# Designs tried in a protein design chat: VH-VL binders against Vacuolar protein sorting-associated protein 28 homolog 1 (VPS28-1). Part 16

Target 1, 209 residues: Vacuolar protein sorting-associated protein 28 homolog 1 (VPS28-1), of Arabidopsis thaliana (Mouse-ear cress) (o65421)
Amino acid sequence: MEVKLWNDKREREMYENFAELYAIIKATEKLEKAYIRDLISPSEYETECQKLIVHFKTLSASLKDMVPNIERFAETYKMDCSAAVYRLVTSGVPATVEHRAAASASTSSSASVVAECVQNFITSMDSLKLNMVAVDQVYPLLSDLSASLNKLSILPPDFEGKIKMKEWLLRLSKMGASDELTEQQARQLHFDLESSYNSFMAALPNAGN
Key: E = the ipSAE of ESMFold2; O = the ipSAE of OpenDDE; V2 = 0.75 times the mean of E and O plus 0.25 times the DockQ between their complexes.

## First folded at step 9 (VH-VL; framework fv_ontamalimab)

Design p3 (from p1 with heavy chain K28Y S31D; at its last look DockQ between E and O 0.03; V2 from the best seeds 0.00; counts 0 for: pae E 14.1 > 2, placed apart)
Fold by OpenDDE, look of step 9:
Structure p3 (fold): chain C 209 residues (1-209), chain A 122 residues (1-122), chain B 112 residues (1-112)
Amino acid sequence: as target 1 above (209 residues)
Amino acid sequence: QVQLVQSGAEVKKPGASVKVSCKASGYYFTDYGINWVRQAPGQGLEWMGWISAYYGETNYAQKVQGRVTMTADTSTSTAYMDLRSLRSDDTAVYYCARDRGWLEFYYGMDVWGQGTTVTVSS
Amino acid sequence: DIVMTQTPLSLSVTPGQPASISCKSSQSLLHSDGETYLYWYLQKPGQPPQLLIYEVSNRFSGVPDRFSGSGSGTDFTLKISRVEAEDVGIYYCMQSIQLPLTFGQGTKVEIK
């Protein structure tokens, strides 16, 4: 983000706020990547992530008129911070919190969570079939799927589907938002999704079938 | 605790082969790759190659290409490095190291094995 | 191959004093994703290397805050604000932007 000449105090403040928002998103992106790659402890991540989320919420609220859509903001400035956008806008809580919530969920998986997983699988696979292979298209879908899978206590932590989704998210996080999966990558992802879906369904003999 | 435990020291003759093992524990083995790095006596670090624990895909350094085979046994969470046609200049401490990368992406090595000394001498 | 060049190759530091190590790459380590894939490792005597800094400036978990990394493009620096006895060893920079992964020559840090 370039520093522009401002005409008045209000304009200056606007640009400063934009810069701050930009910084928060970028910081969050790095933090998310660090966590996914196990470069920081869960406690460190949670602390820093929570701080960023709080700061983001405060700032975004104040900028609601000027920046009504954070995704558009990120796109406008070509930030390529899909992980951050998910964390800040979609999730709103640290990944560790999501994990704890999922772990604390009752052993009996709710039908709603199962349905969510199924929907996310289908959406992800259908999107690929429709050749929606841009990172900014694929990442949110896989992220949602991963999150949904984690909500099901019946699925072990080493469930293949969880592992594969995590791997793909990691890979996608190293790509630009406007980047697209190659045909080979898309095929592999689709294969992984199908395999994971089948395994998922097999793991739910009395819940979703 | 996340750790990599390597096999013991090896003494080999020139032309022989050596297979070093690296057993992973404390984490999901398939979530990460494994790098192999060696260090000749008094020298720096040299990357040898990488393997995806999940997919089994490998990338080898050109210097050892054709002589090295890296494998991963997911059932035992163990990575192996087989180096053939050993030469004196292969004498080194060999390290396995966990990589957070995925396929074409490499995100550094955060956990290292204790190292395996391989000595090649006549 | 990307050549990583460290300077100095040896450094003797009085305890409590700062230390600085430079690492230069033969080409930019900035990726299109906006990250710079430069890492710092410390190999203490008789031990395997251990990760200190990832992607230029991020401290790995458990790494003391006296360690800091900076730089961009092709020029990078590792700083130790106050060197302690436990910081003795050989420091390596490494790039992972492309294969093969390559390390610097290493910088031996000793205590005076």
Scores: ipSAE 0.147, ipTM 0.566, lowest interface PAE 1.9, mean pLDDT 90
Fold by ESMFold2, look of step 9:
Structure p3 (fold): chain C 209 residues (1-209), chain A 122 residues (1-122), chain B 112 residues (1-112)
Amino acid sequence: as target 1 above (209 residues)
Amino acid sequence: QVQLVQSGAEVKKPGASVKVSCKASGYYFTDYGINWVRQAPGQGLEWMGWISAYYGETNYAQKVQGRVTMTADTSTSTAYMDLRSLRSDDTAVYYCARDRGWLEFYYGMDVWGQGTTVTVSS
Amino acid sequence: DIVMTQTPLSLSVTPGQPASISCKSSQSLLHSDGETYLYWYLQKPGQPPQLLIYEVSNRFSGVPDRFSGSGSGTDFTLKISRVEAEDVGIYYCMQSIQLPLTFGQGTKVEIK
């Protein structure tokens, strides 16, 4: 009748992860509502929203087998968090960033891809500033960035960001999931991300103002 | 003791398939990638492809693209290379080799399996 | 693909004498992280390859100090200061800066 530690341990970890996912979605919903209601400045909103998006992407990647559909998760737990689900799952960028990215594009489908690229650049750079240097924290971010850059047809295949991110993904894939980047590696990745982001932004057409 | 143990020798006819196994022990299987390298009789080393055990990503050499599938079973710590539509020039010794990722130094392929001889004969 | 070219392809050495193997790559192996991804392997008769030197000049664990690597960019050298009978085999250079991984043609080292 005694429950083995390994059964209890795995079950406890699952519930802790679900509780964490629930908390992120709820916090994002409150933040989105506060922003719409002018209860938080755009800069404070953007900072906090980006932190939630980073945490969400890391956690959802860890849970992909158990929670493949975040919308279904929210329905199952009766969360009433439609703004959060849009922000975290559909948009993937803070509302402030989404508007800036849309101004850089000539079409709606093009705007969506540009917004995705901007989101992934900023998320990756901010994650490093928050000392998220474990391979299983970094790899998903760079994988998403690389994928989004490949979707954007105005970028040539030899675009700096495409090359650099593929090289980093190769390096990370040779590491263990729980390994951490050294300080030197983290500084180099941050530099490569910043350099690539500046080149990306320079490659976008000027938005009319 | 860290080791990679491969399945035994295979004799196949042209057009058949072969699936070579590579069982890892003595380390956390998902912490390393697995390369597959072959060596035809009297010839040099030829990289076939690579798989990330943790992420499931693969990359195959162009010469075998479309004929090869590399997989990893984390529950058994075993990597597999499935080569289809065999030709006589696929006769070789096939090696698996683990590939240590970046901590402070990249060692390359530091542990190799014993090799699996695949003979493709009419 | 990065082409790796070794010279010589065969080398007969009197025991106790030095040996030198050259490896040239068709592109620089220097990565933006400041490291150079050039590796040396030895395949003894009837055995799988074994790692000798990683990242140009670093001896892998258990490799005797008579083996040394040097070079930069596209030009690399493996030296054996005093060749012993157990050093017989085929030496390969390899690059891992990009996929596909590529090896030199091999240099067979024999004792006279």
Scores: ipSAE 0.000, ipTM 0.483, lowest interface PAE 14.1, mean pLDDT 83
ESMFold2 (binder alone), look of step 9: mean pLDDT 92; pTM 0.948

Design p4 (from p1 with heavy chain K28Y S31N, light chain E35Y; at its last look DockQ between E and O 0.03; V2 from the best seeds 0.00; counts 0 for: pae E 14.6 > 2, grease 19.6 > 18.9, placed apart)
Fold by OpenDDE, look of step 9:
Structure p4 (fold): chain C 209 residues (1-209), chain A 122 residues (1-122), chain B 112 residues (1-112)
Amino acid sequence: as target 1 above (209 residues)
Amino acid sequence: QVQLVQSGAEVKKPGASVKVSCKASGYYFTNYGINWVRQAPGQGLEWMGWISAYYGETNYAQKVQGRVTMTADTSTSTAYMDLRSLRSDDTAVYYCARDRGWLEFYYGMDVWGQGTTVTVSS
Amino acid sequence: DIVMTQTPLSLSVTPGQPASISCKSSQSLLHSDGYTYLYWYLQKPGQPPQLLIYEVSNRFSGVPDRFSGSGSGTDFTLKISRVEAEDVGIYYCMQSIQLPLTFGQGTKVEIK
């Protein structure tokens, strides 16, 4: 999408954001198609898909007031990116995650729990990317993530990701609601989230693709 | 393991052209762009340009604009950088580097080739 | 073009001591996608550059935890908690929020 008409800086910024959103959706569509066509490995797909999902969540959150409906946005600009829209808006997780969840030989509930875990990881990491570092912002996200991880029976009680989340929740509970994580704390949390996420994904069935 | 292996050292006269190759392995070559960066002796890093292996889109630094052509051969997983009208100040080590960006995106370089020394002298 | 400015340009550190390198950009490296496109590279003597940190604070695979990156907007810092002999080289920050990609001048780190 090429947008050239703007009247002021604010309008320009808006259009630039729209262009970014457009680009993310288009990139996701291409990625989905590439994956289906076996032009990319599952592991590589998952990595790139996760990045796109995170980017999408971050941007869509910032554009919430201007673009409250992504489907409508896609329609408005005739993007014809149904796969992307599904991935980004409906699923919220990579296809590989969905596949692993389905193949886990567990109940449909387990698949949904896996998806929930992935979503909560992404949301938590995304929040930090948006510099949402207040305790009252971070705590609920980590709480949800911790809860989701605990719902998944395939993860042992001593799963490092669970332990880390619990520790962070404990730390945050000792802080005031309006307190903010320091840059160092935020960085450490992000690192812990990322490492936990990787471990989580590795623990899922068929993670070795 | 992702690897980029570049062609050997080149010695050229002023006004000549040089073509450096960069053979990629360990990943889907088409899916990531290639950056070219050069480093003059004792100097810092200078970005020369970027190519999308998927789309063939290129973007060149202004300093080398008009003299450089970057190409990507997906069949051989090899990127090429052709620099024409060589000058003495083109003497440098030339690096190819994979971009972390998928397809048409550019995010930054993660894996580098070993470098190719190009010497331009009379 | 975005100008990247590193300080100091040279640093001599006693083994085991911490080191800190600053990088400033002429404009914000925060993209609308929420990510900040600041990279750190290390070029060891006689070697090509290698990625240390991507997007301000993420360590690349295989990078020791003694390396850390921080910052936001236009101000960034690379820290080495305990400098080792193998950390000798030239460190570069790089922005990739827009083309052309631009590097800092480089910071030469030596061991005392």
Scores: ipSAE 0.000, ipTM 0.522, lowest interface PAE 13.6, mean pLDDT 89
Fold by ESMFold2, look of step 9:
Structure p4 (fold): chain C 209 residues (1-209), chain A 122 residues (1-122), chain B 112 residues (1-112)
Amino acid sequence: as target 1 above (209 residues)
Amino acid sequence: QVQLVQSGAEVKKPGASVKVSCKASGYYFTNYGINWVRQAPGQGLEWMGWISAYYGETNYAQKVQGRVTMTADTSTSTAYMDLRSLRSDDTAVYYCARDRGWLEFYYGMDVWGQGTTVTVSS
Amino acid sequence: DIVMTQTPLSLSVTPGQPASISCKSSQSLLHSDGYTYLYWYLQKPGQPPQLLIYEVSNRFSGVPDRFSGSGSGTDFTLKISRVEAEDVGIYYCMQSIQLPLTFGQGTKVEIK
């Protein structure tokens, strides 16, 4: 029997990826509904929603040629998942973050800066998961993140995330542009980004402020 | 506000055990390591060990190796230090301190607990 | 183990006058990553230690600019340009380049 190895592997990956995309959209819809019904805590919701958003962005990027329009994918499979589509495609952040950004804008006029910070955190963490570890790939990401954090007036100058990112920029500036982070350095940077992101989220004002 | 709140003072007899708690608040507990440092009366600071709140991995000072167990309970955001077979020279104030890294202790101890006085006397 | 030696072990300072504390390590604290892992802590009476200076010369958040750190290799100095009453306590240097983490003996600073 003649088997086309490339086509067989690509076909299996395609079906697995479509199933995964369907599952992510469905799980996000369930999570959104559980949140508005107060069936899970805001903290648990935010943690789970962020996981789904990260997974969705990675998978949708790899499927861009095959599924260029997520809304049409959902319509084709009759998913009826409008909350999930809004969350994953339109908003890109958990509802809790969205509400805090709106509250911050009301008090500090900085909603676009908060969104920029979140976007830069997510981009930096996702790039490391994709093994982008050359100095000339990492430095611009951390520079953008650091700049956005410095624009946000509700964060103190000694906010841990600002300090950690500045320390990493200094370390990277001592390396050559084509040098790569070691496995240990990349793992530490990933951890520092997650830690800083969590602290950033905790520093955002509550809606009741 | 980031803080570490330790359990209260204890008086123990030689040969007993003590378990000091260190409850974290105001930050994500699993994102940082916890160091334990003690200070005997009128003496300097002595590092006892470290724990990763995320992995539960520990490193102990050789002087207390075999007598100390450090643990972290992520569900309550609490680190514990259990020191066994107490001797008179274990009389000290015991501090927990947050390490700025979860895998690397290079980053220093930026937040300290209030200290727990442990007195070992017959 | 890296031995950290502080001098002096005690000093009395007239308010408003400078103070200087030396810390010497038994081995270089310069890591292959280009950083030097030397820290300064202040323990005020009845309080836990607090971080003053990280990585030789960087002031931690909230630390007044009258505190400065300097040095390299094995020799380090903490300076207080104008000692105030609130600066009373015991100052410790610490290394974190290798385990175990080790502190100097401490320098007690008093107002005369």
Scores: ipSAE 0.000, ipTM 0.456, lowest interface PAE 14.6, mean pLDDT 83
ESMFold2 (binder alone), look of step 9: mean pLDDT 92; pTM 0.950

Design p5 (from p1 with heavy chain K28Y F105L Y106P; at its last look DockQ between E and O 0.02; V2 from the best seeds 0.00; counts 0 for: pae E 11.8 > 2, placed apart)
Fold by OpenDDE, look of step 9:
Structure p5 (fold): chain C 209 residues (1-209), chain A 122 residues (1-122), chain B 112 residues (1-112)
Amino acid sequence: as target 1 above (209 residues)
Amino acid sequence: QVQLVQSGAEVKKPGASVKVSCKASGYYFTSYGINWVRQAPGQGLEWMGWISAYYGETNYAQKVQGRVTMTADTSTSTAYMDLRSLRSDDTAVYYCARDRGWLELPYGMDVWGQGTTVTVSS
Amino acid sequence: DIVMTQTPLSLSVTPGQPASISCKSSQSLLHSDGETYLYWYLQKPGQPPQLLIYEVSNRFSGVPDRFSGSGSGTDFTLKISRVEAEDVGIYYCMQSIQLPLTFGQGTKVEIK
């Protein structure tokens, strides 16, 4: 990103932050492309991707007021980095992590996928009960849950639980890793998880609930 | 049953304000957002804005920016739309609509109120 | 703002015959998450709009099978395989990929 002339320190800082954000997104895009083209090993990719994700989370949190929407930022600057935006904003985890999760179960209504969903729900809810409310604690759990729900074909595309998890993940992605959910947020998230879990169980075939 | 029930018709003078209410029932109010959409007589649909029922965050259309305030009362599961400095071209049916998005951005509107007619005339 | 353009603006259909409405967006509605945020609504006479299709091709609960949505990117289509009297109204496409949400002009469907 080209650095424009600035009139004051604040403006300079803004441009520097924008440049950094731009760089992270671009770097992530390149990394994603390199991975897809097998130009980098999965282990190396995962390591570097994780670094970028952490860096992105930290920076994006600090820029929440100036850059409330990363997609808009990318659009504004015509970055054409859809892979990066997905990775950083939507997924929040390296592709290798997603693939490992996907490899363990087929995208179907198999018992294994159901079990995975149940486990992820329980883990997420229990984590909150244990007051594990830091973003770096909550985000991976919700990410796993979201991924598992998406693998279960018997759930409709607009399953409420999917939308809820997606929204929470997006919110969390705008927070720093060390940031913590407020008591109110944690309570709401737990409620959303519980309600989603109940809906999920009700949607299963031969649900005895 | 999920439903949104809006307040009754309003007749206002130019320059006045109108506040339309939207009472939600049959679902968890804070787990959804509320959109406001208006429709002038014989015209199409126009998005006015969105509010997160949970966070109270709002996004307004540029056309009504500065004149509109959307609020949500979680205790009563009621959303409000306050439109100020009314003009004749504000004459429309105003709809509240539930949105699946409530934390960040609106997604889609799946349940609509019955509409509130607001007439602005001198 | 994303401009949504519907064609035709009016359609008169014989009962039992198919109908097709086109919706074009000024930019892609494909999100980085892989979803395409295009919706179809029907507003029957004297009623509020009701959701028909979400994310291009998914029928909302209670929507008859005769309704189908398709498309990608910037070009979308709503099809009614066999138009019935109850299908009379104005159809709107809407995008939610970015704010502000924007609707098409609407397509008035009437029965011949």
Scores: ipSAE 0.423, ipTM 0.754, lowest interface PAE 1.2, mean pLDDT 91
Fold by ESMFold2, look of step 9:
Structure p5 (fold): chain C 209 residues (1-209), chain A 122 residues (1-122), chain B 112 residues (1-112)
Amino acid sequence: as target 1 above (209 residues)
Amino acid sequence: QVQLVQSGAEVKKPGASVKVSCKASGYYFTSYGINWVRQAPGQGLEWMGWISAYYGETNYAQKVQGRVTMTADTSTSTAYMDLRSLRSDDTAVYYCARDRGWLELPYGMDVWGQGTTVTVSS
Amino acid sequence: DIVMTQTPLSLSVTPGQPASISCKSSQSLLHSDGETYLYWYLQKPGQPPQLLIYEVSNRFSGVPDRFSGSGSGTDFTLKISRVEAEDVGIYYCMQSIQLPLTFGQGTKVEIK
């Protein structure tokens, strides 16, 4: 039987998510400051930052109607969270990942597209680890990933990630927004993302590009 | 509270255009599509088309193909239906309705707007 | 196009008595995913349509349990176990298995 999509539960979740958005921005600012002050290890920072980024992406999509501009939101509430806003809105990946992507990419605009691809892979994989398996949570992540992979001219049209993500997007497009992946489907998607990410990283130019 | 609020009544001459707005609130706008359905005076319901709020993809009824444009603005959570080259048989109440089909096809409508009366007369 | 045919086109019902509306489609509404895409709507006088029943038999939120839907394939029925004054209006069936979406011609229900 299909999971029911037509009720007021989504409305209440939107309001509750507003309070969580505020908390995520504040937590990210503290985490970023701790990192630049060497108060936590790069590994610890990366793990916690990625969790915050995943939750932020889900919440910002949910709150788009009420909070279309996160920078304005932070200014309105005088949050003084410029590092968090950069991390969550502009970069979309932990600082450690951003630095590795820069080392692995060609100059300038190519480096930014590689960083976008890395961001989308990590966000998708970590979202599934957090058991985010509703179609309307998963589809946007895979759509963003697929779009970013298509921007990279160094990847052939038959690159594993492009093929696999298009197949998943087709499958999800035939489901309702609130349907959930089965455990078997979620396991397969986990595997496909990890395999595609490894292939993607192997296809990048040598360090120092 | 899930709600669709439409723009006000319009009176137009034949050959003119009309653009009806449908402001959505109380739900994740990009998780649903929007249908447009019209009802001529004393008549039944006629589907005009559907739009994905996620992609902006559309499907139009053949009868109005070429005269209608449906758009969605995610920044304002508002869908629009622009009907051009109006004829007297376009006189109807135009409804927007939220649809479970959010990507490529409509699947079922659950919440309807209040309707917008469009009258086409000389 | 899938033609949706409703019978009767008009019903006059004594309050508290049952009512039954038939909807027949020109093609099966059963999709290969196992679901049947048949919906029932009520349009009360002066109001927009409202969803009553989705996917044959599921009552939408807030719809009284005196409304029930049944059927399969091409043959569907909406039943009202005890018609009340607030149930007056025009009832439409609708299919969404293929484009264009099509509605039945409507069944007007009124109180005798």
Scores: ipSAE 0.005, ipTM 0.471, lowest interface PAE 11.8, mean pLDDT 84
ESMFold2 (binder alone), look of step 9: mean pLDDT 92; pTM 0.943

